# VH-VL binders against Arf-GAP with Rho-GAP domain, ANK repeat and PH domain-containing protein 1 (ARAP1), part 2

Target 1, 186 residues: Arf-GAP with Rho-GAP domain, ANK repeat and PH domain-containing protein 1 (ARAP1), of Homo sapiens (Human) (q96p48r954to1139)
Amino acid sequence: ASMGDTLSEQQLGDSDIPVIVYRCVDYITQCGLTSEGIYRKCGQTSKTQRLLESLRQDARSVHLKEGEQHVDDVSSALKRFLRDLPDGLFTRAQRLTWLEASEIEDEEEKVSRYRELLVRLPPVNRATVKALISHLYCVQCFSDTNQMNVHNLAIVFGPTLFQTDGQDYKAGRVVEDLINHYVVVF

## First folded at step 20 (VH-VL)

Design e5 (from d5 with heavy chain S30D G50S S100L)
Fold by OpenDDE, look of step 20:
Structure e5 (fold): chain C 186 residues (1-186), chain A 121 residues (1-121), chain B 107 residues (1-107)
Amino acid sequence: as target 1 above (186 residues)
Amino acid sequence: QVQLVESGGGLVQPGGSLRLSCAASGFTFDYYAMNWVRQAPGKGLEWVSSIWGSGGFKYYADSVKGRFTISRDNSKNTLYLQMNSLRAEDTAVYYCARDLYTDSGWYFDYWGQGTLVTVSS
Amino acid sequence: DIELTQPPSVSVAPGQTARISCSGDNIGSKWVYWYQQKPGQAPVLVIYDDSDRPSGIPERFSGSNSGNTATLTISGTQAEDEADYYCQVWDSSDDYVFGGGTKLTVL
């Protein structure tokens, strides 16, 4: 990892959300909510990489406009950014506790545990998680059109956010739980 | 340990039907997309169909579209392939394959041993 | 749809380096995956994301991808490496595309 690759070292917006995350989420919200297979489909590696490099260099100067960027390149850039975080979005220290929380059977207890874990996150991480889950909640509202229900989004973002390479199903479960309980957890 | 075991293969006449099954174990089945890939005798690999964990997202190769139906029962950790209107060119070993997502692409990290389907008069 | 082209066969002496190519238009813009298939067996993933190795795959296996060609490289080829090798990409149309396969013979 190069210097400036940590989440807190990114250009931050007013709500402690990295501008790179905001730009991508905003664009996808405007242009991608009804796109079939949003976040499931992969962008072209070269385009995604170039976009990600631009965003990492100076996210504030990047203007994503409809028609100029393919939504799958933007979504792939966002996912790659999150995946490549040195400490992960949920931090290395707290990663296992999040995964363990997903195994709690009582829903109220589980929600309470997630709330507790969110408070333990650094402010930038917490804000970013909230923004991302909020966005994913919005995405799944259009699942009849985009075919990305909560479960499908969880399959995609579980490995991404917990850096598990898809081998740990609990990662997906955490994401699924956060989306399903977004209103009460956040 | 991840295991995939195909069954249901056999000899069938052209125009006939056959249903394949794949029993999965060693992983949380419903959190993975599953696929059928076939290989004609002495030929290469050909993707046939894919189904996501929720069971609502299905994809087919053009060569089987309209004739084959992929499905799954997550409560039984089983993948299915209903094959109708079978043709001689459908003769192949049919593999069940787990689809792994790593944010970089989609690929098959585990394969079953396959089941042979022979379509012949 | 992208088409992937592999040489039908490659021969190498034991201990030598084998190189199997997978050609496609702008394949360098896609992630490439490689599978090994021994006679009478199911395929086994040997390379993912162009160059990464799954657990249990020997270090002598490596991959690269640029321009119009992806390459599977087997350094210090051993007799047990004799097999068919397939490259694969995922298409944005929700299609999986395989190369025609390459038979690697260890002389």
Scores: ipSAE 0.421, ipTM 0.817, lowest interface PAE 2.0, mean pLDDT 93
Fold by ESMFold2, look of step 22:
Structure e5 (fold): chain C 186 residues (1-186), chain A 121 residues (1-121), chain B 107 residues (1-107)
Amino acid sequence: as target 1 above (186 residues)
Amino acid sequence: QVQLVESGGGLVQPGGSLRLSCAASGFTFDYYAMNWVRQAPGKGLEWVSSIWGSGGFKYYADSVKGRFTISRDNSKNTLYLQMNSLRAEDTAVYYCARDLYTDSGWYFDYWGQGTLVTVSS
Amino acid sequence: DIELTQPPSVSVAPGQTARISCSGDNIGSKWVYWYQQKPGQAPVLVIYDDSDRPSGIPERFSGSNSGNTATLTISGTQAEDEADYYCQVWDSSDDYVFGGGTKLTVL
């Protein structure tokens, strides 16, 4: 059975990441890093849906303009894109392995395991994880202003990236670990 | 099996103080935002306060700001509400509620059975 | 300041359809959640994300949300559905906002 539009079937940029992801991350980096509760707050349902539809049809043609797009609408569109990915960002094949790695007690061993798991992801998935975690690292650098420290971002992005109902502690732990160890993992 | 058990309610005179506790079990406590929601006798639900998993972000309804303090001890899986300068209008059943995140929003998926606070002379 | 308005009460005969409204300015742009509360009990989630049912909630419960009104619909209402029902939204300016509640009476 066809998997439909996978991550690699998206319009891709020079760095092997989907243009839709780049557009959203770039906009939030330029306009949203000091926005209180960024990523915790939800955008308007109708605006988020309309934006996501436009990006899915032709991401290269979409211009995100400060003042015309609310940062919460863009952040919600990005989260929904990631949540709806047919195989997920970390892939169904690797999901449990990533979650098991979060339980490794030795920090050096855990970091080494995450690096190994990243190499095993498809190139587009690996590039997208790096871009997203790099972005979240930058978001938490402004946590005194935006109120989104590493732990709070992990609460939001754990379920989003692993496509869980929010009850899987390990999903949040993976995201938290990747952000905390950003410079040595990536 | 998720369990939330509130305690610490009782009768108190106006101006008094109480500390409520909510013991959590059956889930990884520190990865969930937690809330207090109250219900005055015969009335509707009113959100009181939220605290995020790390304990750093705290939010309060305007009616309780400056009088109530939410806190959590993640090592004990316990949520607290310190209520000072109590008034008659604070009389309510106080529920502890777990916040479930989805990328479409936030909602309360598990509630405790509540603890009654009565502020009366 | 968003405010959610519900009728104080709704009465239906057994087997008929109950509709409980939740009105708010532009509520259609928000995700709506519905809670059932039976006497002496804690609230129970019956609808999330406007129209989805948690496991264990009967299929006779459904929801919709557009414009300025969200609606909880109970088809084939049964005696055990008699309860108070609350709508709720999350709003970035107000945090968690509940409607005033609707008492559903099944005669």
Scores: ipSAE 0.060, ipTM 0.656, lowest interface PAE 6.7, mean pLDDT 87

## First folded at step 22 (VH-VL)

Design g1 (from e5 with heavy chain S104L Y110S, light chain S29D D49E)
Fold by OpenDDE, look of step 23:
Structure g1 (fold): chain C 186 residues (1-186), chain A 121 residues (1-121), chain B 107 residues (1-107)
Amino acid sequence: as target 1 above (186 residues)
Amino acid sequence: QVQLVESGGGLVQPGGSLRLSCAASGFTFDYYAMNWVRQAPGKGLEWVSSIWGSGGFKYYADSVKGRFTISRDNSKNTLYLQMNSLRAEDTAVYYCARDLYTDLGWYFDSWGQGTLVTVSS
Amino acid sequence: DIELTQPPSVSVAPGQTARISCSGDNIGDKWVYWYQQKPGQAPVLVIYEDSDRPSGIPERFSGSNSGNTATLTISGTQAEDEADYYCQVWDSSDDYVFGGGTKLTVL
């Protein structure tokens, strides 16, 4: 897999969120919240790659509309983008500390630790994490319909966000914790 | 070290039932999808069934749909396959396999040694 | 439903390059995975996502996927590489599809 540009090198919106992330999240929020298996299902690699290339080239010029793009292609493009970040969403420097935080047994201490770690992230990364977790919180609110509860989303996004092959469960646990404690962590 | 140990295989008559188990160790079981894959004697691999960590998603091959039921007990780190209305063509070594997820796909990174199921009159 | 076709057998001399094909309609739009199975043993993952190798798999194993054909390539084939090889994909209907398998013989 090819590595993309750094997160801060992307076209940024008003809230320091990459436009590529905003476009995908916005589209899925509008068209994909009730889609069964959203983010679990994979798009076609060719369509996903073409979309991702367009977004990377000029995200501001890409307009995703219902009926023009399959939601699974958009979700796959978002996941691929996040996975291909050179430094990762949580940065290489802080990656292990995030994973270790997931092992804290006391919930209050764990939440406090996550808050501390968020402050250590670059502003663009912090804003992107907040936006993504907020979106995933919204997705799981429709779990009765889309069948993507917090745990299922964690299974999908753990390896994606921490750039693993899926062998480290702690990655999923971090994502699960952030979604479950979204209100108090962010 | 990831370990998967299948059990419950044996000889059964056509129309009979059998329940397979897979004991998992060496990893956090509930964060992984698990699968059954079978192999008839001298034949190739055939996917049978899949279940996600939470147990919410269950999938079956057409050849076993309506007859087989996959389940798991995360508290016991165990995967199950209830096989009903067994047929001669169900004769196979049944493997338990851990399913890893990436952004665009699924693959089996760990396999048990399998348990033999023989359906014969 | 997608069907994956593999040659039943491939033969190669030691040190030579073995190529095993896996054909399917638009298989290039899917991730392809490869498994090695030796007699009396469980399958072992040797390639995932078309071309990536798990840790512990020798560098002589490589993979590619485009159009309607995925290929497993073993460069400098060794005697211990003699085994059955299976390709596999996951489709949108939540099915896992295996090829028929290829027996690789090292002469």
Scores: ipSAE 0.578, ipTM 0.869, lowest interface PAE 1.2, mean pLDDT 94
Fold by ESMFold2, fold request of step 24:
Structure g1 (fold): chain C 186 residues (1-186), chain A 121 residues (1-121), chain B 107 residues (1-107)
Amino acid sequence: as target 1 above (186 residues)
Amino acid sequence: QVQLVESGGGLVQPGGSLRLSCAASGFTFDYYAMNWVRQAPGKGLEWVSSIWGSGGFKYYADSVKGRFTISRDNSKNTLYLQMNSLRAEDTAVYYCARDLYTDLGWYFDSWGQGTLVTVSS
Amino acid sequence: DIELTQPPSVSVAPGQTARISCSGDNIGDKWVYWYQQKPGQAPVLVIYEDSDRPSGIPERFSGSNSGNTATLTISGTQAEDEADYYCQVWDSSDDYVFGGGTKLTVL
């Protein structure tokens, strides 16, 4: 299998999401949901870089096993992969439109706008957003033990998914909105 | 423009108490983790305490644990530090700092000008 | 518990390269941040995540981090670079740890 850095160049799984995303999400779902501070904590830079390099080269050949990889190294690899996407998960063309949607005051109008914007994403991007938001919803379900409620996840994933310097609250708002309205948006 | 303004510093005797405030403006306050960092006269920086945006996570340096309490009122865009059982070594300029997440890490991007706390007999 | 060690002072001539070290056990596996503090002022971030520059920081500021040492490098040092410089790491076990600071003097 030929591998690249862009989302469209990734190996896809049965649900049309990149195998690299699936591998990381599956591992964290199985081993990391009760880990305090999951996604807030950072893995070791050397281990994260090696894992990310392996996943970019051939994600299907990488099999994550408890005891072989620390959950924080896997979570950091996933975040770094998403951060480093050349066009971003929400695409450069739609980034501003997504951020502007977060400012809509009417909740019904805002939800309707997110549904429209999701349809306009490339298919692999849309599937990846759905898979990630579904996973984050699952993570926050364990917030009593892992301490990562919707707001805390949005603080981390807003800048990560929209590739910002963290000064733009709109990115976190989008992520928070998508998690909170998961059933009606997706 | 992000602005952080500390207040509530002053002279206090050992064993006394003070409450510091930090008024925040220019950003959506409840979205950001906030910190207190102090600097004793002629000395380096020392992290004191952190509180996350929802107020759910609070962390303290060992030197202040049990004596200091960090809190926030997101409806007033204000960060607080309640300092009890003050000691001479608590004498410092106390800075309010905003915490940012980017590039898989956390750092202080914005600082106030500080408020001086002097603990002296 | 990581402890960060910086030299107390570094002196350089104008236009020369200043190197400020920050030593800690396996610091190369942590993200390192550098702050500049001029007299009577609050600290200002000059390097984040080992080597990245915030907007508005001159290109003469650079950073590296490997093994047990992180280094802030200022090429073509100017008089306005005279300040105290602090390294900092974030870690869930230590939370935020600062180095002791280095006074850069431009002679």
Scores: ipSAE 0.181, ipTM 0.663, lowest interface PAE 5.3, mean pLDDT 86
Fold by OpenDDE, fold request of step 24:
Structure g1 (fold): chain C 186 residues (1-186), chain A 121 residues (1-121), chain B 107 residues (1-107)
Amino acid sequence: as target 1 above (186 residues)
Amino acid sequence: QVQLVESGGGLVQPGGSLRLSCAASGFTFDYYAMNWVRQAPGKGLEWVSSIWGSGGFKYYADSVKGRFTISRDNSKNTLYLQMNSLRAEDTAVYYCARDLYTDLGWYFDSWGQGTLVTVSS
Amino acid sequence: DIELTQPPSVSVAPGQTARISCSGDNIGDKWVYWYQQKPGQAPVLVIYEDSDRPSGIPERFSGSNSGNTATLTISGTQAEDEADYYCQVWDSSDDYVFGGGTKLTVL
């Protein structure tokens, strides 16, 4: 896999999750959950880029270890990877429908809509979304320590996942909703 | 269109207090971090304080820690800066600025026109 | 804490290329942002992420960042480009750091 490849063209691990995503999420889960400003803080561009290049070349050969990689470099690599997806994590075809779903006022209806939309995603995308949201749910559980509550994570990942560059708040709302309703949506 | 309008500036004596406000419009306020940036007369830009959308996390420059308090009312789309124990060196135009996030950085994409705070005896 | 150093002033003739430097230790490992400020006005973002231009910013504005120096380049400088320019980075200590600013004079 190389830069510009689709999510499904990546090296896939168990449960159709790209290995690159798994490596980053796994590392952050082990080493970064209590890191202040996790996912908010930025890594060094050069280190992040080198890591991302390595992961894109052969994610299966990359083994992240505590002390060798700064958690912010890993988190930045993950965010950059997700941001650079040609169709985005939620696909170009479904992007707007996700954003529109966030505007549903009735919570039960909204949850139902998200379930429907998840089914419409390609298997790799769906698996990746589930894994990522699950991970973010875990991250926010430590918000008292890492200062990253659901809303703050949404501010970060909304633009990242929907490639909006922060111009559309609904992107953050979707992420916020998915984290808050993780148990019932997935 | 994003609009930020600062108010509350004025003349105050050293040791005095002042509260600045920034009225925001044209965007969903609570989904953005907001900042205060100041500029002393004839000097450069200096970041003062930041507050995230939820209002739970606040950051301050060392020069104002313990004296300034940033806050926000998302229901009113308003950012505040409570300034206590003001000093002459706090004299500046205070700008309200919206914070945007990218993968590897934070920056200010929108600025108000600023409000002048003058601390003088 | 990272410190950003800019030249106090740069002069350029109309139509010529202006280059404003922003120096800092390993600044190439950070995104650099540039702001333009005209007298009596608020700053305006002209470059983000080292080299990207916001909508509405002329193509003559460009940026680069490598090693210890970021550079704002204005090709074909016009009279209207006369202003103060500030570089800015985000520090991992949750500080926003500005350079001292550069006054660009168009002769």
Scores: ipSAE 0.602, ipTM 0.875, lowest interface PAE 1.2, mean pLDDT 94
Fold by ESMFold2, fold request of step 24:
Structure g1 (fold): chain C 186 residues (1-186), chain A 121 residues (1-121), chain B 107 residues (1-107)
Amino acid sequence: as target 1 above (186 residues)
Amino acid sequence: QVQLVESGGGLVQPGGSLRLSCAASGFTFDYYAMNWVRQAPGKGLEWVSSIWGSGGFKYYADSVKGRFTISRDNSKNTLYLQMNSLRAEDTAVYYCARDLYTDLGWYFDSWGQGTLVTVSS
Amino acid sequence: DIELTQPPSVSVAPGQTARISCSGDNIGDKWVYWYQQKPGQAPVLVIYEDSDRPSGIPERFSGSNSGNTATLTISGTQAEDEADYYCQVWDSSDDYVFGGGTKLTVL
């Protein structure tokens, strides 16, 4: 009650996905799926920060245009938004439970556990996880061109989504599992 | 506890070949990009090559491109550097380093102690 | 690729502040990392992402980055800080670029 939900404090679209997430994902889907190293590459810090500031101020008023924003600046803004969430995408309360689920050896049990954990997330968090994993599934479909297969995306998004220092492989495992089992889990 | 141990250095003549190995332990090797960085005697650090966890991305400094090949065997937790057409300017201590992604950047958080390669007639 | 320039050496008295610069075109739009290397040892990360300290690095180490210059600052410099210091950036072509190194002498 006193903790609040800062992800749900964002401007939301029709599907309960934050507009800031939708804007970035939509732009990268339109302009970035064939960009080599998408999400591995970092944008310019000043451009990324200015874009993130405008999206946080009023995401609905920001319209990303191919000639005006570099895909790496947009991808960096999205990653920074997710990294900086006060409670994290998977919430502090459930973070360790998600990480422990990645250690389940039986694949059917692991997938079932992920589905259960998704139901327990707040609605905005759950919708955002689905939108992000759906997007990453699409990114890896172009991996022959962009070089970002499931494993490479997990290296980037594990620490980003679980807000870790990168020392714990379980964060990457969760992301990798969710992308690999996208059809069954979502 | 992260440990990186390089081996395979030694004396080799110009034009020769050498294969370096880096044995990794204390972490889940395939979830990390790995790098080779070298340091000529009395000189600074020079990045040589990177390879990502799945082995899909391989990157090389211009000074070694076409002569050096980076690879990894994730089943053995081992990073390799095949060095061909060696030159005197390749004389250096070669470090393997673990690449870490956090907070929107990439950096080397763990280094081995290095292995010396000497290229001389 | 960006080129990074560091002074070859810096000398400070114990307890004084050492400042080691790393210059490059528009380096302020890149994340800067600093490594300490003592004789016969592997480098150790002391500053990441311009100004953050890894666990175990004393708070006397700090960093800044703006415009064309990043700076490593060591306040209250101690004899044990005597080492070579390297700045590093990640370049847009997926390359890692190091500065030439600065020898810090504490006397």
Scores: ipSAE 0.327, ipTM 0.726, lowest interface PAE 4.2, mean pLDDT 87

